VH-VL binders against Protein PARTING DANCERS homolog (PTD). Designs and how they scored, part 34

Target 1, 248 residues: Protein PARTING DANCERS homolog (PTD), of Oryza sativa subsp. japonica (Rice) (q6l5b5)
Amino acid sequence: MERSTHSTGWTCLPPPPPEPAAPGRGVCAMSTSWRDKQQPSLINFIAAFLAANSYRLNFLSISPDFIFNNGELSVAFIFETNWDCQNEGAVFSRVNMLKRQLKHLYVVVAVPTKEQNESFNRSYHKYGMKLGFPTFVPVTDPEMGFEKIVKIAHALGVCKQQDIISRLKNEREQAVQCTDSFLRVLTSIPGIDNHDANALAQAIGSIEAIAKASKKFILENTDLSTDKAETIVRFFRDPQYYLSPKIN
Short names: E, the ipSAE of ESMFold2; O, the ipSAE of OpenDDE; V2, 0.75 times the mean of E and O plus 0.25 times the DockQ between their complexes.

## First folded at step 20 (VH-VL; framework fv_amivantamab_arm2)

Design v3 (from u1 with heavy chain S35H; at its last look DockQ between E and O 0.12; V2 from the best seeds 0.00; counts 0 for: pae E 8.1 > 2, placed apart)
Fold by OpenDDE, look of step 20:
Structure v3 (fold): chain C 248 residues (1-248), chain A 119 residues (1-119), chain B 107 residues (1-107)
Amino acid sequence: as target 1 above (248 residues)
Amino acid sequence: QVQLVQSGAEVKKPGASVKVSCETSGYTFTDYGIHWVRQAPGHGLEWMGWISAYNGDTNYAQKLQGRVTMTTDTSTSTAYMELRSLRSDDTAVYYCARGDFLSDAFDIWGQGTLVTVSS
Amino acid sequence: DIQMTQSPSSVSASVGDRVTITCRASQGISRWLAWFQHKPGKAPKLLIYYASRLQSGVPSRFSGSGSGTDFTLTISSLQPEDFATYYCQQYNDWPYTFGQGTRLEIK
């Protein structure tokens, strides 16, 4: 009795060719690992919500659960959709790791029950989290949580864009050419500057491709240092990745 | 039990100031914000502003900008709303409400404070 | 500012009736909408938050629906204690704004 394992191949339809980015559309990168742990209904909701709000959704192997790129600003999110009262330390371990790597990090936590909320509050103090570093956003449910993510990302992006525009009014046209969304994502990586980002763009072409590129390939095709190449690889692939504070 | 208790009714003359208090109990004061809402006689509810009991951040209705000040005292778990340069159209019942950071909803309200502005 | 428009301004109904109140926002507010019940001499009471979430302690005869710009509050079977004024409120953007209210009175 040969059990024919019908491998239901979810044919991921190739994303339609990128329509020219309408002015003001952001990009959302979602962790594939995070996605695979979620209910399909939540993923569908997220996809629909992003589409309705002019965000392009990409699935990538990233350490945060989400990265929003709104113009020149990248915002990272940890999204805990189901708070585990028995394993509260896991979230904070991850937070402690990522807060060293990312300038703009938010942690959204769904705590629908009183017990979960109390657990979260106790754990927050227990693990010595500094107020506002990163910002924690407790919510009643995951859908609400995700909408808050989008609101935060949008608000920060708009604010940053306004600041840049105001600054650029006073700066030469050359600075405007470097404000590519692609460059912004890459330069959000500690130690990666505009030169590095441009080199990567020229050599590899896409964030997705960069995420998949080997250290060797990066070193052979760019002028990046070994340390920078390693940082890029670890940022996208290594869950144990840690960085020194970014030198401003 | 979570409770918000407001100060008593006030009668003021035009140009005067009023300060309404909202004493909270039954929860961690700094874990929430406080909203202020008023209702003039024969009118609907009007949002006045918000203050975070956590960090003191505020947001006021533009209509009241410059005339309203919201404050908190963490030691007494009390929120305050001061309205200056009172006018006859400021006659209303004033409410404080807890802003839940989990839902952002106004889930618990004070009993209201009547402020009458008359010459 | 986001304008909230309720309909109807008043409704007369009998005990046991199904009552529906609508609220329209001047711009998209996703699901950041709340419904309040307000009785004379009492504090407003939260009924529904996030468009459809029932507040704890509120009877199940109350329900909310909608997203974007159009929202609905439904009372499936009106009870004597339900006669009051109802308000929708958006809390998507500053300043927060209320609808003009719907007075539910006994027929």
Scores: ipSAE 0.695, ipTM 0.830, lowest interface PAE 1.0, mean pLDDT 86
Fold by ESMFold2, look of step 20:
Structure v3 (fold): chain C 248 residues (1-248), chain A 119 residues (1-119), chain B 107 residues (1-107)
Amino acid sequence: as target 1 above (248 residues)
Amino acid sequence: QVQLVQSGAEVKKPGASVKVSCETSGYTFTDYGIHWVRQAPGHGLEWMGWISAYNGDTNYAQKLQGRVTMTTDTSTSTAYMELRSLRSDDTAVYYCARGDFLSDAFDIWGQGTLVTVSS
Amino acid sequence: DIQMTQSPSSVSASVGDRVTITCRASQGISRWLAWFQHKPGKAPKLLIYYASRLQSGVPSRFSGSGSGTDFTLTISSLQPEDFATYYCQQYNDWPYTFGQGTRLEIK
């Protein structure tokens, strides 16, 4: 006989999904062109900071300065470590080009002097509002800037993983509820224990399918005894069954 | 002059929902995120969650997951927080606060909205 | 979740005194810590961010220090308007969490 399990995709019997791994590990790609322009002390800081935060660092030929991949999300950064008041046009052009290519782009700008901060604020009001996107993040120094980059990348990854975990938790709660209802019905049958109920679920599936199953089908597809198989068939087919006393 | 103005106090029964508004002005709404924080009587401050005004991404405190929804309306520069299936221990003053982008210190706060849940 | 523990839970001091409030995180949070002042009937007010940076418009008698797990808020010369509850808050990782508060009573 054909093994037709009535365990459908929306039955009460799906196995619980595993929980996704917690965030806090990923890959950081640094542009080789950007790296080669920086002071070695900054690169050493970045490498040490990434290692301390469980990120693998790769040096690659990429268009932005950094790309972080936290499994579910890829986010890119432009990191201007020393704002140049005469470089507005070049920065604007690069930002505009990359935003066409990249969905998640942040621009981190170190403005350590009063003059640079004032220049950035004027440029932000003049050009930043016209861009509408991406987000600009001014910082006082490059080390603070890189810590902020990692914080932003991590937060975005956690946000996506929280959505996934919430979805899986809801699915697990539904699976447990369905299993409890299923077991409650089947173990109400005299002589049927939790092992028997689980064997029926595994081999046959839904309560509807079990109610329609023949004694022969139950015996062929489960490890239940002849007596137990007969009890199940009678329970679902005999209108008077609930009035009968249990003998033994 | 940056300002966050919240909707007025509410009295609710257990099981109901409440939606608090936070109207912003004096800055570019989409450049910042909005956090929600509450304080129950006799208790400290509790962070509820965050929403990006830029793209609508959210992060909710685990204990509120499934009961809270945060939204924005960019056309009115307004953030909203809806809390469903209210319980007596949800009685609190609810604050909105502006944060830098995704995760930063809360530099500007709304005036607070008292929500009372009693049966 | 990162637990934030403040000490003391309350303190009484006189105008002109130096007051110190301590905040300890259950795990390292670098310098991603803020201090807030909260008065009855008002919204919390940011005093200090990034552990030690003074928010614009906050009097210079307020200062913050620390990194990692141990942080301190100091008021160098207490004024009558400083009576309030003070909270530390970490913003290193979601969910953001607050200390339980320190009530500062004047006189």
Scores: ipSAE 0.049, ipTM 0.544, lowest interface PAE 8.1, mean pLDDT 80
ESMFold2 (binder alone), look of step 20: mean pLDDT 93; pTM 0.945

Design v4 (from u1 with heavy chain D57K; at its last look DockQ between E and O 0.21; V2 from the best seeds 0.00; counts 0 for: pae E 12.4 > 2)
Fold by ESMFold2, look of step 20:
Structure v4 (fold): chain C 248 residues (1-248), chain A 119 residues (1-119), chain B 107 residues (1-107)
Amino acid sequence: as target 1 above (248 residues)
Amino acid sequence: QVQLVQSGAEVKKPGASVKVSCETSGYTFTDYGISWVRQAPGHGLEWMGWISAYNGKTNYAQKLQGRVTMTTDTSTSTAYMELRSLRSDDTAVYYCARGDFLSDAFDIWGQGTLVTVSS
Amino acid sequence: DIQMTQSPSSVSASVGDRVTITCRASQGISRWLAWFQHKPGKAPKLLIYYASRLQSGVPSRFSGSGSGTDFTLTISSLQPEDFATYYCQQYNDWPYTFGQGTRLEIK
């Protein structure tokens, strides 16, 4: 459902006549200060999605970004729609403050690029593991992030909280483990350090893609030297490379 | 790293039961649900049901309600699917797949188990 | 139950062709839709999840689009290894359901 585009309100269509609503799934409160920082297209998506799922949406001055009330429980969310390393301290300070005030709190973080995912993983290791609570949920984009917020809120109403927590913990730990494994594989290549591995990850992405990349592509899309690019290509394509070292 | 290995092919007579195993490795078994999907010869894929490895909760396709039982054994990280009162139209390849309603999709599948029901 | 309907049932195409396959849900499923490739004797392979996200290791010639009830899978330049049957699957609500499949034949 499209209700508005960009900074304008709803379309010029007249509102439909009031109808008695079916029993709703609950109420969603969105922070006005959070809303005002977002692109209008995201706010329009959220409003349409909540309406389609029988949630009443209220805009309120609240400390978290969202609060859902699903009958028996209220659950709060922090929703960071664009992670960057410059604001990590502020994010975790806010989480530490709110976790003392809120029994049920989740932190959803959009990390659409590999650089943002890596930055989040470093920050989570540094700060988040010390907190013990709340659960952090990385997602690839804000729309997926909000849909997961609604799924979490719904699951709390129909599933045991321990099942939900276990599943969300596994998703977070798998993301962290994949990043570490990626760096270990790439830095095992002779002459390739962490900086080089991160450059390859950002430009090319997967180990399989790096293994298939041409020297030209690596040189055009990274800051690696010609010697390093040749070493990478030979490492993956020369079946005798690790048995017959060569000097470049 | 993540692997789902299923038991071998079975030949059964109508009215019998079959129990297919799905042994998992490379991940924490209780963190994911297991779905079962089958494909009869010349037909498409059919979702049969799901089981939580954490608490044993199940959800079965209505077509199979009363004939199917899905279980897990956490000590061996293995899921099982039993189909009773077999009919000739139950001849199919049976797959297990990892996923739950919070995961994005069925990302890891077993190799499949052919079950043939013939008189 | 949410019915998933694919079109066409079969398509015959040459290497290099652009192929599109559509999938329609009987009710809204947001973007909770996946596409699978299935070859005889092999397990299904996940291509696309969340309607448009490319699974790791899948060639970029595959793409997906859609939301709500109408979805498409596109192969931009068909390769010989793309001979297979393709299935859409909704995972918005229990029970999960598949489309009936689309067989892609290389001519």
Scores: ipSAE 0.006, ipTM 0.442, lowest interface PAE 12.4, mean pLDDT 78
Fold by OpenDDE, look of step 20:
Structure v4 (fold): chain C 248 residues (1-248), chain A 119 residues (1-119), chain B 107 residues (1-107)
Amino acid sequence: as target 1 above (248 residues)
Amino acid sequence: QVQLVQSGAEVKKPGASVKVSCETSGYTFTDYGISWVRQAPGHGLEWMGWISAYNGKTNYAQKLQGRVTMTTDTSTSTAYMELRSLRSDDTAVYYCARGDFLSDAFDIWGQGTLVTVSS
Amino acid sequence: DIQMTQSPSSVSASVGDRVTITCRASQGISRWLAWFQHKPGKAPKLLIYYASRLQSGVPSRFSGSGSGTDFTLTISSLQPEDFATYYCQQYNDWPYTFGQGTRLEIK
């Protein structure tokens, strides 16, 4: 009795040719591991929904279930499609891991029954989740849940664009102030000029990172002289150097 | 049991202000937003605005912008709606309802508060 | 603003009748539509959410359908307690908006 293993060859439809990125289309990354655990109907729904809303869908090996990229903003989602009342801890363990890595994390949980909803509510308190970090979104069904994900991602993207305009104004003002402050701090180091400071900023990025950078790293990634690199290292790491009178 | 209980009926003169309260119970207050909806006599339901009980974010109907203020008190799980510069056309039954942009539809409502604006 | 247009504005029906109310949105709202029943002196009651989901405790004679711009509320067999005003409401985007309402009266 030859068990004909019908290998249901999931014919991966070839990715449609990259249509020119219409200005404003977001990208949605879906976890392959998450996908494989879901009903095909849900995946089809998601695919169709994203297409209709001008999102490109990519399948990737990611830790969250979804990542939405709306411009410069990435939003991550855990999507629990079937709440298990007997394994509540698994979701929260994952949440605790990912919340440390991701600034914008949401957890959508499908709780279609009263029992599941109650279980979730109890577990939420049991595991000491801080309100709003991350944001939990209980839903009655996975389709609704996914639509909420898209709405959240879109709203955050749009809000930040508006806030980015305001924030860019503020950040431009602050970035100008921060850049000025950054340059002031670095140029306060004896022998470091604006060129040096800019080189350090470009190569290393932050004052904190510069403070932690090795002499070797500075020399390899900037055009600073050995003496200047040493001065920087000493300035941040040698208390005696810091306390020595600044020869203006 | 989830419940929203509103303050009692109010009679105000034109130009005055009214503040209606909505005390919530039976659920975590900060998990939902509160919307306010009114109905004038002979008219339909009108959405007034929304406030997040979590972060205090608000969204008001444009028609009421500048005259309405929504607030929450997490310590008492109470939402408030203040309407200023009252007019005769503000005479209505005012409802609070649980729900927000990220949540489901308005599933729980207060019993309503009649506000009468008369000279 | 998203405009919600209900049809009809009023309907007369008898107990046992099938009643259908439609709601049209001025733009796509996916399934973010709710139906409410409102009786005089009472708070509005949620009947349907997410276009077709029956709210807990609501009789199964109520059903909702539709997506995008066109939605329908159906009462399969009208009961005496169903005479009221019905409202659709979108909660897809700010500001939330209601339809003008449909008054269901006894014939």
Scores: ipSAE 0.199, ipTM 0.665, lowest interface PAE 3.1, mean pLDDT 85
ESMFold2 (binder alone), look of step 20: mean pLDDT 92; pTM 0.934

Design v5 (from u1 with heavy chain F101Y; at its last look DockQ between E and O 0.59; V2 from the best seeds 0.00; counts 0 for: pae E 2.4 > 2)
Fold by ESMFold2, look of step 20:
Structure v5 (fold): chain C 248 residues (1-248), chain A 119 residues (1-119), chain B 107 residues (1-107)
Amino acid sequence: as target 1 above (248 residues)
Amino acid sequence: QVQLVQSGAEVKKPGASVKVSCETSGYTFTDYGISWVRQAPGHGLEWMGWISAYNGDTNYAQKLQGRVTMTTDTSTSTAYMELRSLRSDDTAVYYCARGDYLSDAFDIWGQGTLVTVSS
Amino acid sequence: DIQMTQSPSSVSASVGDRVTITCRASQGISRWLAWFQHKPGKAPKLLIYYASRLQSGVPSRFSGSGSGTDFTLTISSLQPEDFATYYCQQYNDWPYTFGQGTRLEIK
């Protein structure tokens, strides 16, 4: 198995941005302890819905109810499928514990009755608004709730992909500017054109390496003429080069 | 009560830019995203894009990519939409609306801002 | 992009009539569909969300149904104030898209 070394002078170019991943693809981890408390029909719905949206489902021992991994983004969810009007403090206590550990956390709460919705609104005013984080998402039923979980995970994944692509595009633009600076230095040498500069870059690499290269090395490793090779060596090593009269 | 109040009508030349403001009140600004929707004369509604008031994330309709910028100012609870390189077919009423993938559908709309692009 | 196609393009009906407007999505959108009423010079008004949930303050004569790709808005007994253009909108996935609209004229 061969390993090759490429010129270091032109390696400042970053790799091109990856093509975006297909929407909705990723991994969903469901807490086993959460799963075991739910009606089987809900778990069957969730599994079918994830498969239809190209998510792999894993059952794991995790502290939130769900974790979605979509590329480099990890998003956690607490999913209260049936709001307990007599135990709202337990939900907010759990939220307080988990928010310390999780950078991206959402709380989805099913409030299928008017009484549960009113109870949640009072509790949110009392406890949730002062938290500032995480975001609470009330829904009318567990199916709607899980669909919203997937929509949130997908939307955040799309925004993350856009951020990654923008960063890599900016790095490529900076690398093009770096390449332009390289060419400006080399073509400032009298008689050296863009082809010569590219040949030097491919064969020798960095400006520093070119400045130290011997005439012999340049001639052996490039298509440059003896006159051009001598000009390059003199340009970098003769402090009085620009003071000498130019020759025909 | 929840309100979205937009800036006034604009008349622009082709090639210019327009920036429409949407000042919100009556709710926690960072809890909801803001979408922008426009309607050209004789046409239906067209979604232009969305911005998160929480973190500034955006998603723009593909036909407007590169020409639109949506921003927010949390200190004034205001969203902005800027459309550049205006064309005559950008003449429309522009609406801001509260809502995104976290909330239900667009439940609260601004009053609309007429932008006229003519030579 | 998910295309939304409304039918019919216009309806002429009398006060008291039952009117249905349909909306078809080019791909499955589950129940992530909204219906809006739009009158000239006014902002659109949300009527129905999540395919069938009535928005607060909207009269019960409005109802929505459907899932997947086929959706219906029904007005059970038309009133004179229901003259408007009606739009469906999917919000399942970006970009969100609207139907082309259905103009309802009351005779």
Scores: ipSAE 0.535, ipTM 0.812, lowest interface PAE 2.4, mean pLDDT 84
Fold by OpenDDE, look of step 20:
Structure v5 (fold): chain C 248 residues (1-248), chain A 119 residues (1-119), chain B 107 residues (1-107)
Amino acid sequence: as target 1 above (248 residues)
Amino acid sequence: QVQLVQSGAEVKKPGASVKVSCETSGYTFTDYGISWVRQAPGHGLEWMGWISAYNGDTNYAQKLQGRVTMTTDTSTSTAYMELRSLRSDDTAVYYCARGDYLSDAFDIWGQGTLVTVSS
Amino acid sequence: DIQMTQSPSSVSASVGDRVTITCRASQGISRWLAWFQHKPGKAPKLLIYYASRLQSGVPSRFSGSGSGTDFTLTISSLQPEDFATYYCQQYNDWPYTFGQGTRLEIK
């Protein structure tokens, strides 16, 4: 009786050609070892859910169960789909190992029964886990758990992008303010216009440097007139300049 | 037993501020966020905002931006909601509820705090 | 903001009746929907979370279904203590939003 081992060849559909990364699409790496321990229905659910949420799914040999890449941010997940009340230490051992390697680590644990939930709560305290490092997310079922994983990854990605945008905005604002201040100072000098100010900025660079520049240097490196160059030098170096009657 | 206990009823004048407290017990305070929900007479439930008891992150309803401040005290496992520049339409029963972005829905509620704004 | 629309706004029923309340979201919220029961002078009570999960201690006559945008709360056999206002709430995205409520009254 020859047991024909029907090797259900999971034909890895060739990855679709890299469509241009639509803004907001991420990559989900799933552990092959984790996958192989799960019910096919859960895997199918995950695949469908990721597709619907614009994530590319890859199967890789990774230590976490999942890694989500949203731009420059990577978020790792341990996903315990079946909490074992008799082997609670295994999860925490793994957590302790991975938390040293990963900056963003979350642990999702399915605890559908009251007993499992209580076991988890006791174990959490027993093993001295620090609050929030990593973040534990108990759930009632694996599907809910996975959706939470996606939400967490997405939220963190968005948050990081917003921070970057805010930083850039602030830097730009500061740069503009500095430029404006520079121009205001130079154009406050009688006879100096925006063109002259810009020429000085390009040739010399800073107000401090301009203040130290010789008349000769200004004339050699800018298109300013002799009179303007002299005015600049006097403005910065001649205390009596301010005492002269303002020729309106 | 998990419990949220709120401060007592308040009567305020327009323009005043009110601060409602929500003392929690029976669970690790920092494991959950606290949302505030209100109900005006004859109206439905309205979400006001949320605060993380872990890191203090907040999210407020846009309608209340600038007037509401939520805070937590981990030492007492208490959440606070301050509403400023009170108006007559702020008259409502205010509830605190356990729940956050990462947790399940609002599973535990305070008993409610009536805030009456009258001239 | 995600708008939640409940139907009907009010329903009259008798003890033993089957009652169905619907909630529609203005955009997809997956299963991040909760149902609450609210009685006057009491705090709201969570009945269903994640669209179809029965909260601990809630009678089995309550059930929830749906995903995406359309959701339903069902009371299979109405009991005297079930007369109240019911609310759906999404907690998929900020700000969290409630439906306008459904008042269940005795016929």
Scores: ipSAE 0.622, ipTM 0.799, lowest interface PAE 1.3, mean pLDDT 87
ESMFold2 (binder alone), look of step 20: mean pLDDT 92; pTM 0.936

